# Designs tried in a protein design chat: VH-VL binders against p73163. Part 3

Target 1, 246 residues: p73163
Amino acid sequence: MTVDIKTTLVTIPNQNLQIAGYLAEPVAVGQYPVVIVIQEIFGVNSHIRDVTERVAKEGYVAIAPAIYQRQAPGFEEGYTPEGIEAGRKLKDQTSSAEILSDLEATIAYAQTLPNVKPEEVGLIGFCFGGWIVYLGASLPTVKATASFYGAGIPHWAPGTAEPPITYTDKIQGTLYAFFGLEDTSIPMADTEQIEQALTKYQVNHKIFRYPGADHGFFCDQRASYNAEAAADAWQKVKQLFQTELK

## First folded at step 11 (VH-VL)

Design m5
Fold by ESMFold2, fold request of step 13:
Structure m5 (fold): chain C 246 residues (1-246), chain A 123 residues (1-123), chain B 110 residues (1-110)
Amino acid sequence: as target 1 above (246 residues)
Amino acid sequence: QVQLVQSGAEVKKPGSSVKVSCKASGGTFSSYYISWVRQAPGQGLEWMGGIIPIFGTANYAQKFQGRVTITADKSTSTAYMELSSLRSEDTAVYYCARDKYDFWSGYSGMDVWGQGTTVTVSS
Amino acid sequence: QSVLTQPPSASGTPGQRVTISCSGSSSNIGSDTVNWYQQLPGTAPKLLIYDNNQRPSGVPDRFSGSKSGTSASLAISGLQSEDEADYYCAAWDDSLSGVVFGGGIKLTVL
């Protein structure tokens, strides 16, 4: 079943930037794949820390880097409207190039850990993090990606960057994408465009669409939680990582 | 096109509370900021607070903190505003309104308004 | 007093261009977009301008919005008698963590 874990606050160097990270890892001696857990718009908050621990309990070294380190060090919010608006503004201030650089730095940091299999890298992310991990799947070291309800993948990027769908031809690993059918921030047409792009470039992939589930259905700390969809999606995430991160 | 239909007019005694409903139909509701705005007779617009139903937590204008409770029921596409400890100066028309953009795109302006609910506080 | 400042009234004649001002601070108009509402007597407010200068569908192009620093303006060109209404500016305020309105301005068409 689940394994015992320990948690540590770490610092991930990237050039002059010191990125705060939340690390969860099995206590037992071993070599484990690494999974990078990517925040929503709210920073590495209690939900993201819980997911990081949950991944580690399945036998992975899990690490959640602070995506907003450049904009707002220490930013962490709950789900109030003002927290949502603050996080949304920070999302719009990010840069795709900086996000990719910070993901690479996080991978490199994880590879220095003695209990990590350096060739076995996975990503999981939610909302903005779903957007980020789709983009991050383009990194050649990434073998498995779980993208949850990533808005704007076909048509949005901060600043003048191209949206993540334009990077689909670079994805070499397996990608699972998870969407709620009630999620109006991600129209059905967007999920179809994503599926078409993945098919066109022959990316190993699966798209899961959940009737009755809305944006944020995996988060058990807010009103959109859908226990049935979350449980099914979690089983699919475990299958993905077990198959692709050996 | 989304429409917001509010519950009917209320007459209340001082010291009591009122709960006004706001039901959305013909469009999306749960990922949008839903605000409550009131207008006393002959006065301007006054924002009371709001909620994004998929998150379920409300925020409030300082003036109403502690007296107002805003909730949403995503399954029925209905938001609620309850104002307690009523007094005569709470006599007003109470509106619900939906922001033009969802939470991902950010606040921009209330483009859909309910018809208003008149609350009269008298003894 | 309202957080955003508007003059209490304005007037104009048909065909005239009228400008309605709104003054705020760095925590609202200075950092967030401005929206404007028209309210006819006995009716709910109607969104007239969003994102500082964008018109919803159905709003005539004679209505225009602009913003500079912590101030915003609504301009109505070719003034018509049906433009007689109350006009409100509004914005999100980062420090108050919510929406703030101007006090409203009654526009009369003479």
Scores: ipSAE 0.693, ipTM 0.879, lowest interface PAE 1.5, mean pLDDT 94
Fold by ESMFold2, fold request of step 13:
Structure m5 (fold): chain C 246 residues (1-246), chain A 123 residues (1-123), chain B 110 residues (1-110)
Amino acid sequence: as target 1 above (246 residues)
Amino acid sequence: QVQLVQSGAEVKKPGSSVKVSCKASGGTFSSYYISWVRQAPGQGLEWMGGIIPIFGTANYAQKFQGRVTITADKSTSTAYMELSSLRSEDTAVYYCARDKYDFWSGYSGMDVWGQGTTVTVSS
Amino acid sequence: QSVLTQPPSASGTPGQRVTISCSGSSSNIGSDTVNWYQQLPGTAPKLLIYDNNQRPSGVPDRFSGSKSGTSASLAISGLQSEDEADYYCAAWDDSLSGVVFGGGIKLTVL
């Protein structure tokens, strides 16, 4: 199931902006669905590059755009308190309209690649990226979305924008959401509001709640890593993409 | 409603180490910045370092780099500060404190403080 | 030698307004929010002001905070005898990558 991959640094044009991107793709000749991998608050760091590679090894073209290209080109941080504060400040400076525009540009870029099935687009994202991919699931070209521990989906957006939950009626693809039950940044009530909205608008979905898992349980480079929850969630991601992309 | 309860007072000899615990109850812990602050007799507040338990990496004030280790155990909602190579100048009250907001909302101010742990270094 | 500078002491009489200053730099007060602490003798510090000018529950509205450029102020109107305490300003400092305190100011109510 796992395949050989190659990685490339690319530039994704969006109007006058040139968005840095990390591209991972199967070496074998073929046509593959595309999966866009969305960073946490830390930029496209080693963890996000690892996830991008893992997705590509499952037989996808995977691309991680630098969400902070407008605010801080080249921004990349680890998990120290100072890195967290720097990344959090950049998150608050983003714009929902610009994020959607940059996601559309990333999809359009991927669709120009000769080894991509242009109709087969998926999203995966973590923390802030979980928030972003929920919003991005509203784009009509997106068939599958994996949203990991997205904080603030029911009630937060940068500036005066509406939170992503208000876009739920526009979601046409399948959405899996993954939460840790110990994650206090995302109260149980938030996960229930998300599930209720997805049900109300008849979005094909599953909500996975992991006992004993905290915020960031998928990242094997920090203290919140939960190997059992991460392994189960990864299996669910593979099932989602296999079912919905192709 | 969150409360921070610290371990009891300690009397130590120069050159030894001390490890102070800080247990959270009645509220959330792992997503918050947990700081250690000390105060020598008659002196002001001095930040030593801090940690956000879900990330597990601490940062430290330069003065204490190499002598202090800050850790957290999410399963017991407990943070620890260990200070080694103790000197008489390390005699102080040591506080743990939790920031008002979690990491998502950002640093804002320490609204919950432990009761303090007196460490006396004498021969 | 604190990173944030406060005068060492201040005084006032009951009923007066007193202003306590705190000076920093672009890497701390200029870039990050200011918080203030009151410390009564023999007790842990208590958060008095957060996010530059917000009061926690239970802090009287006669306490107010403000920030301008790289400086911050705590004002106490209607001074009362129970306000006699030490007061500290604090902020995150981007260049030092951590929390910095002022040296503290002892307020005496005459």
Scores: ipSAE 0.584, ipTM 0.838, lowest interface PAE 1.9, mean pLDDT 93
Fold by OpenDDE, look of step 11:
Structure m5 (fold): chain C 246 residues (1-246), chain A 123 residues (1-123), chain B 110 residues (1-110)
Amino acid sequence: as target 1 above (246 residues)
Amino acid sequence: QVQLVQSGAEVKKPGSSVKVSCKASGGTFSSYYISWVRQAPGQGLEWMGGIIPIFGTANYAQKFQGRVTITADKSTSTAYMELSSLRSEDTAVYYCARDKYDFWSGYSGMDVWGQGTTVTVSS
Amino acid sequence: QSVLTQPPSASGTPGQRVTISCSGSSSNIGSDTVNWYQQLPGTAPKLLIYDNNQRPSGVPDRFSGSKSGTSASLAISGLQSEDEADYYCAAWDDSLSGVVFGGGIKLTVL
C-alpha cells in the first residue's frame, strides 16, 4: 500500500541561514500531511534519507533538515567511532533555541509546498533527533511525535537551556516514545521520568519499551538493529500518524 | 564486578597472524568502546584501535591500518584483535580495555582492563 | 615519538607533592578531555583520572588532574611509596581519529 515517491534536495530558509533539506514526497498530486524527520548525531545520512523515503511512501510529505547546518554544513557520517565522536561534538555545539528555530523554519517551508496539508504536522526523530522531536513536540503546530531512543530528555540540554522534559506541559499533540531496554545510554529511570511527566500534564502518549533492543535498534545499518522491535515500532508510527494526521 | 578476561599467551613465527580474545563479564558490553593497547617490553602504551560493539565498526591507528582487525561479538560479549604479518617488534603485552563511552560525555577513560596477553614473535 | 609528550622520569620523597606534565596539541588535549593511567610494575594500567580532573571510585583525593589549553597535569600530594609507578596521559585525537598516549613517566619514590 505504498505510493511512488520522488526525492529532491531543497533549501530551507531560516532568516540568514539556508538549511539543506532532503525532501521525499508522493508523485501523485494530492494533499498530504507533512512529517519532519530528524537526524541522529550523524547528519542527514543514508539511514535518515531512507527513513524519510519510507515515511513518504506511506503517503506523507517527508523532509529531513540538516540540524548541523550552522556548525558543519554538509555534515554526514557513518556509524564509526570517528563519526560518533565528530557528531557528538557537533551536538554539544547546538542550542535549543536554534534547533527549535530550525524546526519551525522547516515546518513553515513544508507548509508552502503545494501538496501539503499545512495543518497536519508530525515529527519523527532518532537518538539526538529523538531528543529534538520531544523538544519540538512543544511547538503548537505539531500534532504527532515519534521519538526514538531520545537520550537526555530529562536532564540534558546544550548550554544553559532547560532539558526538553521541562516543556512537557506545552505538548498539545500525541507523543510516542520508543526505547530499547538494553540501551545503557537511556536508563529505565529516564523513561519512567518521561512517562510520569507526560502523564502529569495529560499529554496523549504511549511509551514502548522493547526487551532485548539496544540503542539505535531501528537503524538497519548498524549492529544494534533489532528487526522485530523495529518492525513493531514502525507499525506504531504508522498508526500514530494515521490517527493524528490523516 | 565487571571483568575483561583475555586469551592466553601466544608464541608466533614472523609472517604469521595472531588473534587475541577479550571476554567481558559482570556487566554490559555493547555500548562501550573496547580498545586494544599494546606495550612492548620496557616501552610505553600504544593504542592500536577500538570498536563499539553496538555499532560493529572499528577504528585503527594508522600504524596498524591494514594489518589489524578488531571485531566484537555481542552475543558472547567478546572482542577480538587479529594482527597479521607479525614481526619481531610486535612482541608485546596486548591489553583490551573498556571505555565508558556515551553520546553525551564521550570517552571517559578506560576504566576496566584485561589482564594482558603476551605475544612473542620469534624465528 | 608519542603524540603526547611527557617527561621520561620524575622523583619525590614521601610526603612531597609531585606534578607530572603532559603536552599535546589543538587536535587532542586542546579539543578533548584528558585521562591519566597508573601502571604499577608488572600490572595492567589503571584509570587514575578521567575527564581532566575526575577520580574514579577508589582513587585517593591526593591525586588530582588539571587541563589548560593544550597541556594537562597530574598532581600527587602526600607522595607514598606505593605511588612508585609509570603514569600515562591519554586523549582522543581528532586528526588521527583515535586515542593517543603520552610516552609515560616513571615516578620514583626516594
Scores: ipSAE 0.656, ipTM 0.852, lowest interface PAE 1.0, mean pLDDT 95

Design m5
Fold by OpenDDE, fold request of step 13:
Structure m5 (fold): chain C 246 residues (1-246), chain A 123 residues (1-123), chain B 110 residues (1-110)
Amino acid sequence: as target 1 above (246 residues)
Amino acid sequence: QVQLVQSGAEVKKPGSSVKVSCKASGGTFSSYYISWVRQAPGQGLEWMGGIIPIFGTANYAQKFQGRVTITADKSTSTAYMELSSLRSEDTAVYYCARDKYDFWSGYSGMDVWGQGTTVTVSS
Amino acid sequence: QSVLTQPPSASGTPGQRVTISCSGSSSNIGSDTVNWYQQLPGTAPKLLIYDNNQRPSGVPDRFSGSKSGTSASLAISGLQSEDEADYYCAAWDDSLSGVVFGGGIKLTVL
């Protein structure tokens, strides 16, 4: 079952920073869990907005903050070689601390919305966003996290920060991770390392590895789209959020 | 070990088109950046364009914009370069190359090259 | 004319250290990593150095790369006869939205 939604552009305050956000909400007045939707390296583009709306249609308040607000306000790119280069460079200019701060600010903002259940917060992210939400899963307010093909979780962070896997022991919610087995940017070993960490620290988790799926398999706006894997993953996401947030 | 195997030599008339294929053997290049680079006799390397197969969108050097089309078929791990309106100046060895690319390091060098395809344009 | 500038030729005797320069701009070498390629006569280019100073597997450590500002350099120590080849630098160019090459340098081992 889906619900009617409305979308608005919002501004999320974070100290002196005003973070642009794309907000999707059910039209009907109610109390809804909130899901923060985290972008790829391409900014809050049409795909991210689409996912935000899809999440909202499932009966959530969904918000996508501009992760690149500091580096490039209004940044949005398509799935092109040029777009990758631009987005990748911006990614390298971020910091874990700033990203976490922005997540916290986004969560705080969402919690002030009238139709939000403030205690029910979920994260979903893709690619760089998959990395981000794994990191963000360590926030005490987060109850559910869906990380899609988050690369570099075990071994990468911008600057001198530790990779997100370092903070696995802080994760209190449930985490689902989705990987394509043909994704050469995320070796099997990385997925195993993530799974081991989650297990080690007794984090409730499920790891989904899709044969035949490549990086970005959930995105229907690029050639790597895998309808079957995407459909299954979406069902898993809905199940996760239903179980943990509703 | 991944290899790029290109189609055979071509002899073309001016004004015609040529389509060169580049197939990955021993692996896939879907997540990589596949470039086409040509080299005229006695000249240097010239980048023509490239494609990331998992994206499906190519970019081109301005010099070849509108005359070159680069495509990729993930199911067959094959990239294609079609050059139209051929001129004598297009006589060259055409290479496909896989860039050591990922979403974190970007374009980090073409680590696998095809053997080259000689295209001769003559009347 | 190539976007990146290289001397057209260089030479050295066996055992010598040779340095090959590559000059660019803020839109390429200044903002992106530099790669170096070796091309032996009649063969396809081979990646020699990537990410400014990284060697692919199989490349001897006598090859080294460096980058500073808008310039890059390839150094070959202990020059050997088999090093006689053409060498190209390359980088992504943000303004051109694509890969650019140097003009290439012919290295002769005397």
Scores: ipSAE 0.629, ipTM 0.846, lowest interface PAE 1.1, mean pLDDT 95
Fold by ESMFold2, look of step 12:
Structure m5 (fold): chain C 246 residues (1-246), chain A 123 residues (1-123), chain B 110 residues (1-110)
Amino acid sequence: as target 1 above (246 residues)
Amino acid sequence: QVQLVQSGAEVKKPGSSVKVSCKASGGTFSSYYISWVRQAPGQGLEWMGGIIPIFGTANYAQKFQGRVTITADKSTSTAYMELSSLRSEDTAVYYCARDKYDFWSGYSGMDVWGQGTTVTVSS
Amino acid sequence: QSVLTQPPSASGTPGQRVTISCSGSSSNIGSDTVNWYQQLPGTAPKLLIYDNNQRPSGVPDRFSGSKSGTSASLAISGLQSEDEADYYCAAWDDSLSGVVFGGGIKLTVL
């Protein structure tokens, strides 16, 4: 059921900004839903490219836009402490309004592709990307969102913006959130606040909490990888997209 | 409360290696930057390198590149520093220290320090 | 030489205000927050100031930090005999990809 894919480096226009993107798509003739894959603090690195390809292999057009295009074109890092600090600084320089605008531009770009079902849009994101896709779930075109270990959703935003939890009343699609129980960057109370907000505004949702899993448990390129949690979470992502993207 | 407990003092011959452990108890370890800092007798503080255990990759001061290996074991909340090809000038107290903030908030300053491990290199 | 420059010593009498300087570059103090450590004889360093000017719980408010451009300053008001110690500034350095310390300054209370 895994399909053959091709990959392309693309440019996503947003007004005068040219956003670099990593596109993965099935080679077989068809019309596919689109899934936007959102980076961690490290840019669209080898892990994010791998996830983009994995999503495409499940029968989607997958695209990963460079979230840091405004701050640092071409930024890509691994998991060394210097790479972490560089990526963290760029995260702090972002703007929620610009992130939303760039997500809309990415959706619009994908909708011009001949093999895309233009009304079938999903999001998946990790760490900072988990934060971003929670915010992006507020966009009316988004039908399905997989948010992995998004720190700060209840209480952090760059600059003076409101944190993503304040946008929960605008979420129209289904949202799955994935957390590791050992992840101290995301206290249990934060995950409870998220669940309470989603319930309060009647968002169709599920929260998955994984015993023994820490921050970054889905990434198989670093020490926090948890194969059991990652495999279960991936099955839940596939169910979400199969159910909500037609 | 959070404590860092280091392994005991060591006396070594030149050319050998030493491995110092740093175990965290009573608090969070895996998402924090863990530094190794040494201090030779009568000298200042010297940063050697560090690691964030959930990522598992270390960085190193240029002076120590190739001689120091920093690792972490998330399951035991323990970091390790191994210094090879020891010289007499490696005689120092070796500290591990945890940053005040986790990786999401950034490097801010080391607020939890181990008790130090004295390593003496003598021929 | 240390990447951050501090004078080697300073002195004062009880009750006075002392200012301790630290000079760096655009790749460290100019781009990153400064932290300060106090080290009493025979003990591990203690975080005194973080995020340029913030005090950890338990640090008296007579200690204050500031930063301007590529320079930082630690001020100690109401100097006390127990303030006799070594003081280090530190910051992350983007070009060296790691932590840099000053050479330390020995503060003597007369």
Scores: ipSAE 0.686, ipTM 0.869, lowest interface PAE 1.6, mean pLDDT 94
Fold by ESMFold2, fold request of step 13:
Structure m5 (fold): chain C 246 residues (1-246), chain A 123 residues (1-123), chain B 110 residues (1-110)
Amino acid sequence: as target 1 above (246 residues)
Amino acid sequence: QVQLVQSGAEVKKPGSSVKVSCKASGGTFSSYYISWVRQAPGQGLEWMGGIIPIFGTANYAQKFQGRVTITADKSTSTAYMELSSLRSEDTAVYYCARDKYDFWSGYSGMDVWGQGTTVTVSS
Amino acid sequence: QSVLTQPPSASGTPGQRVTISCSGSSSNIGSDTVNWYQQLPGTAPKLLIYDNNQRPSGVPDRFSGSKSGTSASLAISGLQSEDEADYYCAAWDDSLSGVVFGGGIKLTVL
């Protein structure tokens, strides 16, 4: 049973930076956990806004910060060849330290909202956002993380930073990772390295691998959409958040 | 190894259209970027546009906007380029080419080329 | 004419080193990687260099690429008769939202 929601464009302060954000929250007064929704390489586009609304309809305060606020304010692209090139270049210009700082600022901003339950923070992210939320799971306030098809988690970071897998020992919450078996951007060996790291550091986790699903299988605005995998993954996300964000 | 096989040569009259096919084998077609590049007799290479089958979207060089349509069929691993309102200046060899791209690392150049399709627009 | 500028021709003798230039702008070479293609007479182009200086499998290490600012270079060491071909530089152009090629350079091995 979904709830009625309202949406708002907000500004999230972080020092001198004003981060654009898309906020979706239940209309009914209450105390709801917060879920931060993290973009693909394309900015907070219509897909990410739709996911933010879907999360809110399940009884959460959902907020999607503009990850590219430092590089390209207002950046938003669709799923075109030129959008891919522009988004990929912006991803490469990011900084892991700045991403973590902006996630902390987003959490702090969410805590100022009247209907947010304190200390109940979840993350969900897709593609580049899957990479980001794995990194963000290292923040001690994060209790639940849903990482969708995050490429490069074992071996890539912008600049000279360490890849997110090196932060696995700091993850205190529960992490679910979702991969398509047809996804050539994420070799099976990478998903195995992630699973091994999570096991080694005793992180509560589950890895879901979907036969026939490709990169971006959750996005119903792309040719790669896989309705069966997306529906199953969404049920797992709901279970995760219901269990860990109380 | 990835291979691209194009449809055969065409002779067309001015004002008509042509549709060239490009069938891929090997690799994962949905993750390709398929470009179309033409070369008029004695001239250089000219990019016309491309498509990413996983997204189902295409982009086009401005010169061809409105005359070219690029599509892909994942089920047959085939890309298509249709050029309309043909003129004698459209006489060229038309190539399809695969850019081996990773959604994460981007475009890495056209590393596989089709054999070319000669289109002759007769007066 | 072409968005990227190449000299129209170059020549060398077997065993020599030849350097081929390619000039662009901040919207293409300055912001994006450069690829090089070799086209032998009567054949489709072949990728020779990608990502500024990387060689695909099967391309000899006597071919090398470099990029500085808005310019790129292809170097061919130990020139051989089989290297007689047309050579094209290419890059993505942010302003045009697509791939741009140089006009091509005919390399003659004397």
Scores: ipSAE 0.218, ipTM 0.681, lowest interface PAE 3.4, mean pLDDT 91

